# VHH binders against Mitochondrial Rho GTPase 3 (MIRO3), part 15

Target 1, 175 residues: Mitochondrial Rho GTPase 3 (MIRO3), of Arabidopsis thaliana (Mouse-ear cress) (q9ma88r425to599)
Amino acid sequence: RKVVQCFVFGPKNAGKSALLNQFIGRSYDDDSNNNNGSTDEHYAVNMVKEPGVISDTDKTLVLKEVRIKDDGFMLSKEALAACDVAIFIYDSSDEYSWNRAVDMLAEVATIAKDSGYVFPCLMVAAKTDLDPFPVAIQESTRVTQDIGIDAPIPISSKLGDVSNLFRKILTAAEN
Below, E stands for the ipSAE of ESMFold2; O stands for the ipSAE of OpenDDE; V2 stands for 0.75 times the mean of E and O plus 0.25 times the DockQ between their complexes.

## First folded at step 12 (VHH; framework vhh_rezetamig_d1)

Design r1 (from q1 with S31E; at its last look DockQ between E and O 0.01; V2 from the best seeds 0.00; counts 0 for: pae E 12.3 > 2, placed apart)
Fold by OpenDDE, look of step 12:
Structure r1 (fold): chain B 175 residues (1-175), chain A 120 residues (1-120)
Amino acid sequence: as target 1 above (175 residues)
Amino acid sequence: QLQLQESGPGLVKPSETLSLTCTVSGGSISEGSYYWGWIRQPPGKGLEWIGRIWYSGRTYYNPSLKNRVTISVDTSKNQFSLKLSSVTAADTAVYYCAREGIFGDYFDYRGQGTLVTVSS
């Protein structure tokens, strides 16, 4: 049985909590209620099932939200040692959210490199039911090309299906 | 309710290996949301992190102790263990086993602790 640890980065209101709730079968509408400051509410564990695949081959995925403070995010270098895959989620309709997510990616990538940690990074474009900010496509393509990662994965809580994201996370961790 | 309990010798001779076991009850170690770790508090000093283990066997150690520390897990017994080799008087401390958050930022459950004295 394989366990994958996914660190979830992103600015406020990017949809981190909503993603975690969806992963454990909670409604995205519960997102506003999960910021009660409880440490236990910042992670989600579930099995990722593949269609047509036997249950004993299912993998366990742990999503851990990285807390944000005024001067950045709360993460030690040592903590990154536990990371199998990192995702950077942003509101696709908010340019500020995009910029912050890119900054976080750069910072985490730098820390990981300096520390000798190797894990895949994925960008996640959330709230795709909203109108994207005008330069979203161009900027996302440029940044992902510059840093050598895949194009952002689009998701929407309103559309309800994020199963593809979880499968991609697992696939990334295996490569 | 999750409970952790340390067990092992309270006295160890210099140069020998300190060995402790943590028994977990009221929950499964295999529930993969947390690390299982060891911390210690020498007399008159603060808490020192020793190391942690994932239920899969992945370990992380304090660099200052890395060469002497071995942590293992037995999921069938719902236990995990600490071995500290080549002990000296400096290793005298109250040792605690604990459940640790994935970022190492908190311990939500901890044992009562066991005093281990290194003496000839």
Scores: ipSAE 0.013, ipTM 0.308, lowest interface PAE 8.6, mean pLDDT 83
Fold by ESMFold2, look of step 12:
Structure r1 (fold): chain B 175 residues (1-175), chain A 120 residues (1-120)
Amino acid sequence: as target 1 above (175 residues)
Amino acid sequence: QLQLQESGPGLVKPSETLSLTCTVSGGSISEGSYYWGWIRQPPGKGLEWIGRIWYSGRTYYNPSLKNRVTISVDTSKNQFSLKLSSVTAADTAVYYCAREGIFGDYFDYRGQGTLVTVSS
């Protein structure tokens, strides 16, 4: 049994809170009389099942929303040590959101390199039900190829297609 | 074809501010895929990383120099600049501007370098 810590980065209004809400934010303790969970730290906790396999291969996935400011994000180097996988969510209809997400990726990568941390990074294109900003597909394809990460994973809050994202997060964490 | 060219004075007096500009041609600083950085090589020594800037203006500096260094970007001129204050003879070096990978692990384009001499 393994707990996977996924840090969720992205600018304001990109869809971070919506993603955590879809993950339901409950722990295994919530299935009993005792509920010790806390949402003040912007966590969402759930079990993610492997298809066709029963419970002993299940993993606990914790999504931690990284609090941000207009100029950056609120996360210490020490807190980043717990990161097993980082995701960077942007609003696919908003070029500013894209630019900010790439900037956050660059900052996190710098901190990780300086601290000796190694973890996979995934880009997540949110709000794909809206029209993308001009050149969004070309830019995201070029940048992710240049960085050496996978193309952005699309999600839409209206499609409810987040189970694929959670499985991809766990696959990335398995190394 | 991307090219980087350093410009600025080759001679600087002690205690003055060293000021260099890098002009980028054949590409755009604002494309959002790379950092833009400064490195130097003092005579008889290895390369020393000075710092880097993102197109948004965010900077990261070598801790040993951070109190004296300022890097800035002017995307309208497709340029970025280095200022190093309070120079001494130890700051004599060949200075290069460069495009740096997003993880800061390589430089794929570099200027020709410009020698800046500081009298002791």
Scores: ipSAE 0.006, ipTM 0.170, lowest interface PAE 12.3, mean pLDDT 75
ESMFold2 (binder alone), look of step 12: mean pLDDT 86; pTM 0.879

Design r2 (from q1 with G32A S33T; at its last look DockQ between E and O 0.28; V2 from the best seeds 0.00; counts 0 for: pae E 11.9 > 2)
Fold by OpenDDE, look of step 12:
Structure r2 (fold): chain B 175 residues (1-175), chain A 120 residues (1-120)
Amino acid sequence: as target 1 above (175 residues)
Amino acid sequence: QLQLQESGPGLVKPSETLSLTCTVSGGSISSATYYWGWIRQPPGKGLEWIGRIWYSGRTYYNPSLKNRVTISVDTSKNQFSLKLSSVTAADTAVYYCAREGIFGDYFDYRGQGTLVTVSS
């Protein structure tokens, strides 16, 4: 499979738009502009390349942001059918962001299970350039262990190191 | 068709506990898709988030009120409740119960609100 669809979940200001922008080579500063209550679908498409690997083995990754609508968001069962990987991004410095992201993961996992869909879920700890909330490390480890997923993947738009995340997303989709 | 209705005393004495109940009709509170929460609006001020409860029983509170707030749910009655202890005049407000989407900071349904006055 050469195309992987990744659904990007997360609360407001978690860095969803910033992640998408980085994926297509835009600066993270554009994140503030994209948080405006647009109901439009936001997605980014790019190839994930590995150094020293022949180009024909490259995979296309589609990041689809699940946006928060002003009038609410209802996740349909049918929408998840296209999901190969789900990531739940949160602001690592904000406990509220973490809590909501965990709840989102639980809900999406439940819906998927009930609908017979199977896809891997990843937690993404964004804005790691900021101070983490006091119980961030302990809480994140505990929760991820309890739900049987890997520890959150740390990223920072300011630090510009997101390449590992995209590779991990693709790897997850292959398993 | 979902309806939320606040109920409880409109007058509370200082230092006592404010207690309100929200009765939900036209839908079940046993849903993972939504939080059930309380917000309030003091006179002349904007809306303030108090807290919310998830179907699992997990509660989230405004840090400014965390030590005084307790939110609970009764699924058998399709109700959830608010308790605010040690009230002062600053707690005088119109209180609303509301349903909050899990995927965003939105309230798609809200009660009509009930005025609670803190006075001796």
Scores: ipSAE 0.337, ipTM 0.697, lowest interface PAE 1.4, mean pLDDT 86
Fold by ESMFold2, look of step 12:
Structure r2 (fold): chain B 175 residues (1-175), chain A 120 residues (1-120)
Amino acid sequence: as target 1 above (175 residues)
Amino acid sequence: QLQLQESGPGLVKPSETLSLTCTVSGGSISSATYYWGWIRQPPGKGLEWIGRIWYSGRTYYNPSLKNRVTISVDTSKNQFSLKLSSVTAADTAVYYCAREGIFGDYFDYRGQGTLVTVSS
């Protein structure tokens, strides 16, 4: 009934495609019958259920992977008009990945502000089953506080945190 | 035709600050798809990345040099600059300014390089 468009940013190899794949293949029905999932190379669609919810609070979440072309930043102000929430995924073991994600967040925030769009931005720390890069906690705390967003949301296939991420995305979109 | 040209003193005394400027011509430094960076090659050694700056002023530095490096940009002059403080003989190198792609560890344009010698 309600559809939330989530743009997924992040550098190459940060885990964007893996996240989309986990989202599409996951059953949220107790009967394991998920007819709302779909995939292609750029987006994934599925229903997200809140824990303990039994009725009409389910939402359709679209995760759209944003890729940056070699010859230019992919994102125009017109493309961003469809965004309800933006997430920025980085490899928590790789400071270069973190720096690239921060750069993307800053550019997206600038374009959104200049265009009059308002949507929440979330940082997502991927591959948290690996050792974090040096100063990762100090850097992520400093940057997220400075720009006024929540601390990065961790995800790992070993921790099963992806359902928590999807719910946080939907919660952010409601604000 | 895009060109990058380093300028600055070729001789710097120990403990002082090495200061270089890169002038970009034939193209604009204001680009969302590129960083502008500094690399160096000490005598007989491979290339060492120093750091990079985005046109907005955000910087990223080699952790080994982080405490001594400042990179800045002046978009109105189409220039960016390097300052390396507290130099020693180990900082003697050919210094290059370069353009770096936002998604890769690659430099697609590089200046001719300028030798900076640290010596009393």
Scores: ipSAE 0.006, ipTM 0.160, lowest interface PAE 11.9, mean pLDDT 74
ESMFold2 (binder alone), look of step 12: mean pLDDT 86; pTM 0.876

Design r3 (from q1 with S31E G32A S56K; at its last look DockQ between E and O 0.60; V2 from the best seeds 0.00; counts 0 for: pae E 10.3 > 2)
Fold by ESMFold2, look of step 12:
Structure r3 (fold): chain B 175 residues (1-175), chain A 120 residues (1-120)
Amino acid sequence: as target 1 above (175 residues)
Amino acid sequence: QLQLQESGPGLVKPSETLSLTCTVSGGSISEASYYWGWIRQPPGKGLEWIGRIWYKGRTYYNPSLKNRVTISVDTSKNQFSLKLSSVTAADTAVYYCAREGIFGDYFDYRGQGTLVTVSS
């Protein structure tokens, strides 16, 4: 039974909390899903079932939301040591959200490279059931190819559509 | 302590290009966590955001100015620059360079500002 640590980045209102809520399971504590106040991070834990041999293929996935304080404190190199997979969620209807997510990915990739950490990075296009910013899909494909990662994984805000994302996270962690 | 200092001509003729340079000292411009930005304050008006640049060259501009604005960065000199083309008297303002956080919309360091007057 393997535990996969997935760090979840992305600007506010991009869908991080919604993703953690859709990933039904035990939260950090009674207040851990609330990202107001002094908390910098929270997480959700659940098992992700694989279609084959259920008990042998069930994996534990931890989604850990990573944010910095509004006063500009940056992600520490030590915090990344536990990361198995990083995902960067953006609101596909909002170009500002996309731009911030790309910048976060670049920051994390630089810190990881400088620290010697190796983990896959995935872009996640949230709210694809809404109208996208006119060129966001085309530009996101070009930018991800330029930086050497897969095209963004789309998810909708509808319940139940995120199971494929969790499987892709686990697959990325295996490689 | 990080310091930002604006430099450039204080007088620019109409239709010419306003050009300013911001020199960063006490820190590195090559920080992935920050944008480097330009703000201005016309006489008797509030602050107006002009644009920002990430140290690898990606730029973001105020839509009302974007066709006239170029922001550039020279990491080897620890500097970034503003060019505003086709200026008119309406571009007379105090211009500030600033560091903008990549997470959130804030400026944690700002220069003292330099007045640029557009006049014949």
Scores: ipSAE 0.006, ipTM 0.253, lowest interface PAE 10.3, mean pLDDT 74
Fold by OpenDDE, look of step 12:
Structure r3 (fold): chain B 175 residues (1-175), chain A 120 residues (1-120)
Amino acid sequence: as target 1 above (175 residues)
Amino acid sequence: QLQLQESGPGLVKPSETLSLTCTVSGGSISEASYYWGWIRQPPGKGLEWIGRIWYKGRTYYNPSLKNRVTISVDTSKNQFSLKLSSVTAADTAVYYCAREGIFGDYFDYRGQGTLVTVSS
């Protein structure tokens, strides 16, 4: 499969839009335009390239932001059918953001399981240029261990390189 | 068609425990994607978040009330409850139970509210 569909979950201000912008080469400053009340679809499409690798092996990654609507959000099993991998982004400096992201992961996993879907889930710790909330490291390790997923992947829009995240997303989708 | 209804005493004495129950109809508390929470509005003041419970048992409380608040859920009765201990006049308010989205910061359904007065 040369196209991978990645669903991007996370609470407001977690850096979802910033991630999408970075993926397509836009400045992280555009994250301020994230409208949580928008009904518009937010997605980014790009190829993930590896140095020294033949171009024909390059994969297309689609990041689809799951956004909240003004009238609420309901995740349907039909929507999840298209998901190859799900990432849950949170602000690593905000305990509230962490708690929401963990709960989102649990809910998505439950809905997927009940619907007969299986896809990998990844936690993404965003805004690592900021001071983490006091129990961030301990809690993130404990929770990820308890639910049987990998430790959160740290990223920062300000610190630049997010290429490792995209490669990990593709690797996860292949397993 | 989802409906939430608060029930409990409208008068509580100082130092006692305020106890309210929210009965949910037209939907199940065990449905995914929502918290079940309590908010209140003191007279002449804005809405204050008290806390919420996830049907899987996780609770979150307002730090200012954390030591006095207990929220629980009874899935068999499709109810969830609020207990606020050591009440004072400052706890006089209209109390609302509400459904809160997990995937967003929104309340899409809430009760009509019930006035609880703390008085001797």
Scores: ipSAE 0.594, ipTM 0.827, lowest interface PAE 0.8, mean pLDDT 87
ESMFold2 (binder alone), look of step 12: mean pLDDT 87; pTM 0.888

Design r4 (from q1 with R99K F103W; at its last look DockQ between E and O 0.45; V2 from the best seeds 0.00; counts 0 for: pae E 7.0 > 2)
Fold by OpenDDE, look of step 12:
Structure r4 (fold): chain B 175 residues (1-175), chain A 120 residues (1-120)
Amino acid sequence: as target 1 above (175 residues)
Amino acid sequence: QLQLQESGPGLVKPSETLSLTCTVSGGSISSGSYYWGWIRQPPGKGLEWIGRIWYSGRTYYNPSLKNRVTISVDTSKNQFSLKLSSVTAADTAVYYCAKEGIWGDYFDYRGQGTLVTVSS
């Protein structure tokens, strides 16, 4: 498989749009206002390349931001069939953001299971340039262990530290 | 067709516990896509979030009220409740129960609201 579809979940201001912009080479500053009020689908497509690797082995990664509608969840159950990997991004400095992201993961996992879909899920701790909320480390470790997923992947769009995430997403999709 | 209705006493004495119940009709509380919560609006002030409960029983409270607030759910009755202890005049408000989506900061349904006055 040369194309991987990654669904990006997360609460408001978790950094979803920022991540997508970073993926396609847009500056952080351009993303700060993109989370306000748009119900339109937002996606980013790019190739994930590794130094010294032949170009024909490169994978195309599609990041699809899952947004909310006025009346609820924008994505249909059937749409999850296209998901190869799901990431749940949250603001690592905001406990509220963490709590919602965890609940979203649980709900998506339930819907997927009930619908017969199987895909890996990853937690992404965004905005690591900010101070983490007080119980962030212990809580994130405990919760991820309890639900049987890997520890959250730390990133900072502001600092440009997102390169490792895309490789991890592809690796997860291949397993 | 979903409806939320608040019920409980409209008058509470200082230091006592405010107790309200929200009855949900036209839909089930047992859903992972929503929180069931309480908000209030004091006279002349903006809307304040009190707290929410998820179907799993997990609760989230406003930090300013966390020590005094308890939200619970009764799935058999399709109800959820609010308890606010040690009330003062500052807790006088119109209280609303609401359905909140987990995917974003939105309320798709809420009750008509009930005025609770804290007075001796």
Scores: ipSAE 0.593, ipTM 0.822, lowest interface PAE 0.9, mean pLDDT 87
Fold by ESMFold2, look of step 12:
Structure r4 (fold): chain B 175 residues (1-175), chain A 120 residues (1-120)
Amino acid sequence: as target 1 above (175 residues)
Amino acid sequence: QLQLQESGPGLVKPSETLSLTCTVSGGSISSGSYYWGWIRQPPGKGLEWIGRIWYSGRTYYNPSLKNRVTISVDTSKNQFSLKLSSVTAADTAVYYCAKEGIWGDYFDYRGQGTLVTVSS
């Protein structure tokens, strides 16, 4: 049984908590029953069934939210050794969120290169149910092509089905 | 304790270049979790973001100012700077240097500010 470690990057309010909650079955920021003021969730674990698998060989996916360390750096080089795939979530309605996610990706890529680590990186466009920031589609397409990664994977802040993202994470980890 | 201090001329003539320096003390400009930026507040108006820079040199600028703005960093002097070319009276403002968090904080710390007046 293979375990895939997915590190989740992204600025505050980009949708990281909502994604982790959907992976473990909770709705984020829903008016129906949510009375929490704040949460501090670091990871979510679940089994994901691979498409087309004849034998019942499910994979375990761990989504780990990356937090800033006390010294002001995102990660030590040693911590990054555990990463099988990195995703970078941004709020598709907020250009500042996009810019921060791109810079996080660049920083993580630099640390990985300096340390000799190789793992795939994916961009995730969150809150696609809101209006995108001006030129969002054109800019994200251009930047992902220039970096050499796939176009951002869309997810909604209010939709419950993110299974396409989880499948893409697992597929990327097998490359 | 981290301190940010703006320095530069308080009066600049139209069409000239406004030049300000921010000196950082009590901390290192080379932190990987922060941008170093400039904001301004014209008289009677709200704050306007000018731009920001990574310690490595990557910059982001306000689109309305992009053609006139240069932000640079000198890590050996623990300083970063603003140059705004071709100024007009509309560029009269209190200018602040600031520390911006990468995690979505717009501004989490700024200097005392310096008034720059653009006038003949």
Scores: ipSAE 0.014, ipTM 0.412, lowest interface PAE 7.0, mean pLDDT 76
ESMFold2 (binder alone), look of step 12: mean pLDDT 85; pTM 0.867

Design r5 (from q5 with G101T; at its last look DockQ between E and O 0.03; V2 from the best seeds 0.00; counts 0 for: pae E 2.7 > 2, placed apart)
Fold by ESMFold2, look of step 12:
Structure r5 (fold): chain B 175 residues (1-175), chain A 120 residues (1-120)
Amino acid sequence: as target 1 above (175 residues)
Amino acid sequence: QLQLQESGPGLVKPSETLSLTCTVSGGSISSGSYYWGWIRQPPGKGLEWIGHIWYSGRTYYNPSLKSRVTISVDTSKNQFSLKLSSVTAADTAVYYCARETIFNDYFDYRGQGTLVTVSS
């Protein structure tokens, strides 16, 4: 039984809470015996069914929304010790949201490097069913190529099938 | 422990540039975890975000002020600054410098504020 800890970063209103809520709701259709979701803004837990599996080899995926309370908690290397995959979600229609996510990725990567932690980082373009901000595709392609990570993974603003994202998170966690 | 202190002229003439400096003590502005920003409160009005800067120099500005605002950082002096050009009486306000973690939109520290009056 394997547990994957996925830390979810991103600016306010980028879609972090909606993603966690979709993850909890997804458990009703995929595995009725292993649903332990949480609507708490901190994290959600569920099982993710691996494609082509004919027996009980599902993995437990924990999505932890990184939210820093108003008391000034700073992200530290100790906080990242549990991270298996980090995702950085942004609103693809909002250039400010994109720029904030890039800053977050850069800082998390710096903390991880300084601490000796190695985990994959994924960019997630939310609300792709809305019009992207000017130069969004060109900018995101350039930045992800420069950093050496995959192009942003698109997801819709509508509550729908995000299974592709969850599978990519699990694939990234396998090294 | 962490303290932010605004400094600069309290009186600015119309059409000139308002210039303020924030001195940070009890912490470093070169930490990548924080934005360093400016907010203001006109008399009898709510708070208005002006903008903020990351220690690398990347800036974010309120779109309504963007054409008149410059925020800069001097990591060697542990200071950051605001310039607001072409001021009018509408720019009279209490100005605060503030810290915000890059991971959310909350200001966890701010200065005591300094009143800047735009008047002939």
Scores: ipSAE 0.394, ipTM 0.734, lowest interface PAE 2.7, mean pLDDT 78
Fold by OpenDDE, look of step 12:
Structure r5 (fold): chain B 175 residues (1-175), chain A 120 residues (1-120)
Amino acid sequence: as target 1 above (175 residues)
Amino acid sequence: QLQLQESGPGLVKPSETLSLTCTVSGGSISSGSYYWGWIRQPPGKGLEWIGHIWYSGRTYYNPSLKSRVTISVDTSKNQFSLKLSSVTAADTAVYYCARETIFNDYFDYRGQGTLVTVSS
């Protein structure tokens, strides 16, 4: 498969929009648009290239975020049918953000299981340029171990450090 | 068809504990897709988020109220409750229970609200 669909979950101010913008080469500062309460689908499409790899083997990655406005939102089994990999991004400096991301992961996993879908889930620790919330490392390690997923992938949109995240997403989707 | 209804005393004395219960009908609290929370509106002021609870028992509180707030859930009764300790006149408000999807910050259902007055 040359196209991979990645669903992006996370609470407000977790850096979802910033991640999508970075993926398509936009500035970090464009993340401010994530607070408008739009119901519009937000997605970013780009090819993920590796040094020394033949261009015809490049994968296309689609990052998809669902924005919800005043009509509410319920994640449906039909929506998850297209998901090849799910990432749950949180602000690594905010315990509230972490806890909500964990709740989202649990719920998505439940819905997927009930629907007979199987896809990998990844935690993404964003805003690593900020001080982590207390016991962040211990808590994140414990929770990810308990649910049987890899440790959170650290990134910083501000520092432009999103190295290997997109490749890890593709690798996860292939396994 | 989901309905939320607040219940509890409308008058509380200063320093006492405000206690409210929200009864949910037409849907189950045991869903992982929602938080069940409380918001309030003091007279002449905007809405203030107090906190909410997930079906697992995980609670989230407004930092400004965290030390005084306790939210609990009773799945057997399909109810969840608010306790606010050490109340003052500043806690006088219309209190609403509400449902929020976990994937956004939207409250898709809320009660009619109940006025709680803090007075001697």
Scores: ipSAE 0.803, ipTM 0.920, lowest interface PAE 0.6, mean pLDDT 88
ESMFold2 (binder alone), look of step 12: mean pLDDT 87; pTM 0.884
ESMFold2, look of step 13: ipSAE 0.392; ipTM 0.734
ESMFold2 (binder alone), look of step 13: mean pLDDT 87; pTM 0.885
OpenDDE, look of step 13: ipSAE 0.636; ipTM 0.823

